VHH binders against Sulfite reductase [NADPH] flavoprotein alpha-component (cysJ). Designs and how they scored, part 7

Target 1, 215 residues: Sulfite reductase [NADPH] flavoprotein alpha-component (cysJ), of Buchnera aphidicola subsp. Schizaphis graminum (q8k9d3r237to451)
Amino acid sequence: YKPAVATVLLNQKITGRNSTKDVHHIELDITNSNIVYTPGDALGVWYQNSSQLIKQILKLLSIRISDKVKVKDKIITIFEALKKNFELTTNTKHIIQKYTDVTQNKFLKKIISDNKKLNNYVKKTPLLKMIYDHPKKLSSQQLISILRPLKPRLYSISSSQSEMNDEVHITVGVVKKQISGTIHLGGSSSYLSQFLKIDDSVKIFVEEKSNFRLP

## First folded at step 22 (VHH)

Design aa3 (from w6 with E100T)
Fold by ESMFold2, fold request of step 23:
Structure aa3 (fold): chain B 215 residues (1-215), chain A 120 residues (1-120)
Amino acid sequence: as target 1 above (215 residues)
Amino acid sequence: QVQLVESGGGMVQPGGSLRLSCAASGFTFSDYDMSWVRRAPGKGPEWVSDISGSGDSTYYADSVKGRFTISRDNAKNTLYLQMNSLKPEDTALYYCVKETYEWGEGYFSWGQGTQVTVSS
C-alpha cells in the first residue's frame, strides 16, 4: 500500500443525544494524495496515541518523558516513540508474558502459568489496566521491548469518488468501557473522533476490496 | 465476505408507507447490532435507527420516532425498517449497516443503499 496524507474537512457526531452509541462521520480531503478508490475499498488510518495516555503510562512505570530510546535506526524520546510507533491500548498474551518477565510480578506469574487464566485475562484486561494494577519502575528500552508496533486501522469507505473526486468519507464508532472504575477508549477511535480536528493531517492508505476484512 | 443488500425503496406520496428490507450474508447475523443510516442529497449521514443482535433493544432518532419501526428476523438474516407517515424530509438513500465493536473500536459495514423519495 502507499501511504498518503489527507486533511480533515469535517468531524461530526451523527448519533443523537439519547443514543448509547457515539458514531462520527469524518470527511477527508485527498486532493493532493493521488488516492484512487472504488466501492468496497477500505481506508487505512495511521493513528496517534494521546499525550494523556502516554503520560499516564510513563508515570505508572516511573519513566521520564524526555528519556531517549532506540526505535529501529532512530534515537528519539520515549514520548515520541509511544505517540506514533507502538500500540498502547490492545493487550496480548505476548505482551502479558513479557511484562511479567520484566517486572517479575507474582500475580501475573500465576496468570501466565495457566493457559485458561491467561486467555481470560487477555480478553478482559487492556494494557493500561494491567500496568495500573501492577506498576513497576522500568527503563524506556524495557517498555518498548514489551510493546507491539502500531498497526493502522481499516475503515469502510462511505463515499463515492465518482461523486466526490477530492474526498473520502469514513464512519467511526467510539465505545466507552468502564473496567473496575477505569474508563478506556480505543486508540484509533479516540484519535479520529476526539483529537483529530478540522485542518489536521492524517496518514492514510487504500486497501483494495479483495484484501479487506473488517473486524 | 459481508454482503448487505437493501430493497423496498421507491417513490411515495406524503403520508404513505414503505417497508425496507436488508438481506445479510457472510457473517453470523444474530451476533451483531444492525442499523439504518440515511443520506439526503447534499447532506451528511443521519443515524436513523439501530437494533441489538437479539432484537431486544432498539433506538430511534427523534426525527423518526413514532413513525418508523426497526425489526429483524434472525432466522432469515433480514433487517427491516417499517416507515409510516412519510414526509418529504424522509427523502434519502437508506443504508443497511452492520455494527462491529472490538474493545472500544467501532467499525461499520455498509450496503449500497435503497432510494426513498417522498414527493407529491
Scores: ipSAE 0.633, ipTM 0.873, lowest interface PAE 1.4, mean pLDDT 87
Fold by OpenDDE, look of step 22:
Structure aa3 (fold): chain B 215 residues (1-215), chain A 120 residues (1-120)
Amino acid sequence: as target 1 above (215 residues)
Amino acid sequence: QVQLVESGGGMVQPGGSLRLSCAASGFTFSDYDMSWVRRAPGKGPEWVSDISGSGDSTYYADSVKGRFTISRDNAKNTLYLQMNSLKPEDTALYYCVKETYEWGEGYFSWGQGTQVTVSS
């Protein structure tokens, strides 16, 4: 990944008021990025997790936001680490296993002991939901050991650089789900559509793909 | 690999009708919501209509409600858009879009688009 810095030019909802879908058209300024793309390429977006989500997780786990952790040979706060370095919106079998090991939660032990149950659980239960349902006091280091590194999300580019030399456009869908007392949002989609504002900066890169062809 | 191929576009007079088709391949068609998105010259994209995987739920933008009908044939892996009472403002590139939602993220795969021109 060779990230470049882009600037948000436009964020426009393109679904109507009565639509249950929240889809946004986003335009990014890439004037100073040396980004080159062709129709069909994808745009990788390095998003950041929401402060609200981070605080909610840390509260559930009784971790202080100021706790120090080591990430890539750098000592930073757990808050900063979760903000930029770890995924918080995707659950996996591995995460469930690790969380179970750390918490020794009896319910989750039953879940991981049955492959069918585990498969069902991982499909339906976001990380926050799992933590919400089964909170346990953890150390910041334990939490970091459970989580996966943050990975960029890829969006099909919906623009042509031949027409828009200094811009790249993407379409982003946001899904908000109420899951038993918790609200689940996509990490990158919420970042792009709800948290970023005009003139904000975002780290991006281009990945070659063979899909969308804008005339 | 996901493939979406639109057809049925063309030039019509105001009040005319067109039926767009989208041939889908490379994925289980019935598992995904599909949509039509259009882009007029100089304007941003507009979400025109969408339909659930099963076809039991549909949505229409206010601008096309009562005039356009979205449908799908899952056996044929084909999405349709019946456009009646066409207006000049309906002139646009119409894209067939596959909607993928994962862990709160919405991703979209696009066809090449088909041109619809409404002009007297």
Scores: ipSAE 0.827, ipTM 0.949, lowest interface PAE 0.5, mean pLDDT 93
Fold by ESMFold2, fold request of step 23:
Structure aa3 (fold): chain B 215 residues (1-215), chain A 120 residues (1-120)
Amino acid sequence: as target 1 above (215 residues)
Amino acid sequence: QVQLVESGGGMVQPGGSLRLSCAASGFTFSDYDMSWVRRAPGKGPEWVSDISGSGDSTYYADSVKGRFTISRDNAKNTLYLQMNSLKPEDTALYYCVKETYEWGEGYFSWGQGTQVTVSS
């Protein structure tokens, strides 16, 4: 893929005010980006985690926002690392096992030792909820060791470059999930729908259509 | 692999009716909400209607309420849009859309669309 930077031209909710769904149409300016796409391609987006989510996690783990960590070949603050480099919303069996290993949490040890309980727990428990229920002082490097690298999200492209040669359009849905009275949002969907403003930059790439096709 | 194939579009006079169909394959149809989205020439997309995986819950945009009916047949993996009392402003490409939601992330898979043209 060829990473590029696009600029937001339009971010508009297209579901009506009485809809239970929150769906946004987003138009991105790709002028001078050197990217090319065809109908059926997907747009990959590197999203950013919200500052509020980052602060919640760091507070629960007693980590200073300014602490430094090594991410690949770079030394940056933990705040910057969490904003762009790591998944903060999705929970997985791997994350639960690593968190348990680092914290030595008794409840979580019982969960991971029973595969049925682990399967149920991962389905019901976002990352923030797990940390909220089982806080512990960690080092910034311990936190990084638990987390998964941020995975760009793929969105179907419905625009045509032959008709809109300087733009790419995507559609994004947002679902608010309430757990224990706390609203949980997807990382990419909330970034694209709620936090991304007109004229903001977004890092993108094109994912070629997934199927082998005969001419 | 997800496939959505729309059909049933065409030319019709104002006041007429059309029934759109969308044949779905490559996924467990009844697990997913489905929607119809339309794009008029030179305009952005409009969310027309959606229906839950079970078919129990529906939504309609104000512009089509009372005239359009969304339905699904989970045994045939088919989504429908019955369009009555059609108006010139209903002219658009109509897309069948599969809605995928995972951990609050909403992704949409689109068909290629079927053209509906309402004119005399």
Scores: ipSAE 0.600, ipTM 0.859, lowest interface PAE 1.7, mean pLDDT 86
Fold by OpenDDE, last read:
Structure aa3 (fold): chain B 215 residues (1-215), chain A 120 residues (1-120)
Amino acid sequence: as target 1 above (215 residues)
Amino acid sequence: QVQLVESGGGMVQPGGSLRLSCAASGFTFSDYDMSWVRRAPGKGPEWVSDISGSGDSTYYADSVKGRFTISRDNAKNTLYLQMNSLKPEDTALYYCVKETYEWGEGYFSWGQGTQVTVSS
């Protein structure tokens, strides 16, 4: 993909007050980019994890935010690494297995030993929830070894560049779930809809995808 | 491949009625919430109505409540929007939207839209 930097122009909730759904129309300025798209393409968004989520995870794992880790041949703090380089909102069977291996948690060992239990667990248990329920002191390096690299989220483009030469529009749904004492938010949706402000920058790219076409 | 094809739009006089349809394919229709979103000239999109996969729950924007009815036939993979007592302000391009939620993220797939024009 060809990455570019866009600027937030508009963030407007399009669902009503009585809606249980929180859906936002987002307009991005791509004037300073060489982004080209057609209706039906998808916009990839490189989001950043929330500081709050990072701090919660690190606290549960007894890791200092200032600990140093190596990521892509760079030495950075674990905080920065988690903010920009790793996914924190999506749990997987593989992550559960790795976490179990590192923590030697007896409960999780039982879970991973039964495929049905594991399937159910991964479906219902975000990463934060797993850590919350089964905290263990880890090193920053151990944590990094468990996590997956951050992947961009793809949104169907809901605009036409022929009409909006310098803008690209997407629709983003924000989902907030309370799961047994923890709050789960989507990484990208919360980033775009709650954390980014007007005039903030975001890294994006276009992927050819036919999901939407304006007449 | 997800496909959403709207139909049923047209021109009607104020007070008239239209019934929009959306033919869905490329996914298990009943597993997904569906919605209608409209875009009026010069305005941003408006979330008009949505319906759960099972059809058990529905939502209506205040602007259309009491006049519009969303429904679905999961056996036919079809979403509907019955629009009664239409007003000029209902004039818009109406999109059928597939809602996908995973790990706190909401994604939306759009149809091509069908034009509704309410005019005397």
Scores: ipSAE 0.872, ipTM 0.964, lowest interface PAE 0.5, mean pLDDT 94
Fold by ESMFold2, last read:
Structure aa3 (fold): chain B 215 residues (1-215), chain A 120 residues (1-120)
Amino acid sequence: as target 1 above (215 residues)
Amino acid sequence: QVQLVESGGGMVQPGGSLRLSCAASGFTFSDYDMSWVRRAPGKGPEWVSDISGSGDSTYYADSVKGRFTISRDNAKNTLYLQMNSLKPEDTALYYCVKETYEWGEGYFSWGQGTQVTVSS
């Protein structure tokens, strides 16, 4: 793929106030890009994790935001690493296993030893909730060892270049969950729907239809 | 491969009725919420209605409440929109939409749309 930078032209909620769904129509300016697409293609978005989420996780793990970590061949702050390089919202069986091994948490040990309990726990427990319920002092490098690399998210393109040569349109939804007094949002959906403003830049790429697999 | 094929559009006079259908394939239809989204000329998309996977929960935009009814037949993998008391402002391209939610991320798959024109 060829990365490009687009500019936000419009971010409009299209669901009504009576809806339990929060859905946004987003129009991006791709003028001067090399972007070519057809309506069956997907738009890949490199999102960033919110500073609020990062600070919550670091506080629960007693990690200072200025601590350094090695990510591949670079040494950067843990804050910078979490913002752009790692998944912070999605939980998986692998992440739960690693967190349990690093923390030696007794409750989580019982969860991972029983496949039925593990399956149920994964389904209902986003990453922040697991850490909130079972905090532990970790090193920055231990945290990085638990996490999965950030993956760009793919959105179906709803526009046509024959009509709007310089624009690409996507539709983004988020389900807000309030767990233990904390709102839990998807990483990419909150980035696109809640935090991007008109004229902000977004890192994107096109995934051709033959390679696009709907989630 | 997800496929959504809308049909049932056409020209109708104000006050008339149409029923839109959407044939779905390539996924387990009953597992997913479905919606109708319309796009009028010169306007952005409007979220018209949605229905839960089981069919027991529905939503309607204020502009269509009392006139439109969303339904689904999970045995036939088909989504419907019954549109009554149609107005010129209902003129739009109507899209069948599959809703996918993973870890707070909402993704949407679109059909090609079916045109509804309300004109005398």
Scores: ipSAE 0.653, ipTM 0.881, lowest interface PAE 1.4, mean pLDDT 88

Design aa3 (from w6 with E100T)
Fold by OpenDDE, last read:
Structure aa3 (fold): chain B 215 residues (1-215), chain A 120 residues (1-120)
Amino acid sequence: as target 1 above (215 residues)
Amino acid sequence: QVQLVESGGGMVQPGGSLRLSCAASGFTFSDYDMSWVRRAPGKGPEWVSDISGSGDSTYYADSVKGRFTISRDNAKNTLYLQMNSLKPEDTALYYCVKETYEWGEGYFSWGQGTQVTVSS
């Protein structure tokens, strides 16, 4: 794929006030990009993690936001690394294993020793929840070693370039869950719906795979 | 491969009725919430109605409440939208949408859409 920079034109909630679902229609300006798409394509969005989430995680792990870490070929702060380079909203068996290894948490040891328990745990326990329930002082390097690289989220394009010209439209669902003292939000949906404002820039790309077809 | 194929659209007079259908395939139909979204000329999309996987919960936009009925037949992998007392403002492209939620994210898969035109 070829990444490009788009500008937010519109962010509109399309569900009513009486809806339990928070769905947004987002329009992006791609005038200054070479983005080309057809119905059925998907839009990849490079989101950023929320500052609030990052601070919560770092606080729980007793890590200073100014600590330096090496990410690929760059030395940056742990805050910046978590904001742009790592996933924070998805838990995996591998992450649980790594976290267990560095923390030596007895509860998690029992979880990872039982495949059924682990399968259940990973399905219902976001990363923040795991950390919240089992906080441990870690180094910035340890944290980075546990996390997965941030991957873009793919959204079915809900527009036609032949009709919209220099615009691309996507539909984003925002899900907020309260899980035993923590609030879980999707990384990309939260980024798109809450963080980005009109005229803000976002990194995107087109992938030729979508379930959307216009007449 | 997820496929959603709408049908049942057409032109009707105000006060008329239409029944939209959406044939779904490529996924376990009953596991997913389904919705109807419409796009009127010159307007943004509107979330019209949705129904839970089991069919036990439904939602309607205020603009269609009392006139539209969403339903599903999980045995037939089909979503329906019964539209009664149609108004000119109901004129739009109607899309069948599969809702996917994971890790706080909501994703949507779309059908090709079916045109509904209400005009005297």
Scores: ipSAE 0.877, ipTM 0.965, lowest interface PAE 0.5, mean pLDDT 94
Fold by ESMFold2, last read:
Structure aa3 (fold): chain B 215 residues (1-215), chain A 120 residues (1-120)
Amino acid sequence: as target 1 above (215 residues)
Amino acid sequence: QVQLVESGGGMVQPGGSLRLSCAASGFTFSDYDMSWVRRAPGKGPEWVSDISGSGDSTYYADSVKGRFTISRDNAKNTLYLQMNSLKPEDTALYYCVKETYEWGEGYFSWGQGTQVTVSS
């Protein structure tokens, strides 16, 4: 794929005030990107994790937001690392196992020892909920070692390049769901619909339909 | 692979009726909310209607409320849109949409659309 930077031209809610769903039509300017897409292709987006989500995680782990950490060949703050480089919402067996090993949490040790319990826990428990339920003081490097790299998310393209050659359009939605009280999650669809404003830049690519798989 | 195949579009006079169908495959149909989205020529998408996986909850845009009825048959894996009292402004491509949510974050799958044309 060929990464490009697009500019937001429009971000408009298309669901009414009585809907539980907050769905947005988003138009992106690709004039200088050399992006070419065909019917059935998807748009990949490198999103940013919300500051709220990052601060909740760091508080629960007793990590200062200004702590430095090495990511690839760069030294940056842990806050910046979590914003752009790591997956913070999806939990996996790998993440649970590493978190359990680093924290030595007794409850999680029982979960990991039983494959059925582990499978069920992964399905029910996003990353933030696991940390919220089982907090521990960690170093920034320990946190980085637990997490998986951020993966771009794919969205169905709702425009035709033959009709609008310099634009790509997507439709993105969220439904607010509370887990464990006041916990709020912010992932890729929240980034696109709630935080992007007109003239903001977003890093994108095109995924060909032969590789396109939506959840 | 998720597949959504719309049918039932066509030409109809103002005041007429049509019923759209969407045949769904490649996923457990009853687990997912479904929606109808339309695009008129040269315009952005309009979220027409949606229905919960069980069929118990529905939503309609103000522009179609009272005229359109969304329904689903989970035994046949089929989504429907009954359109009555059709107007020229209902002319559009109508898309069947599968709504996937991961912790409230939505990722939508679209069919190819079926054309509805309302003209004299």
Scores: ipSAE 0.644, ipTM 0.866, lowest interface PAE 1.3, mean pLDDT 87

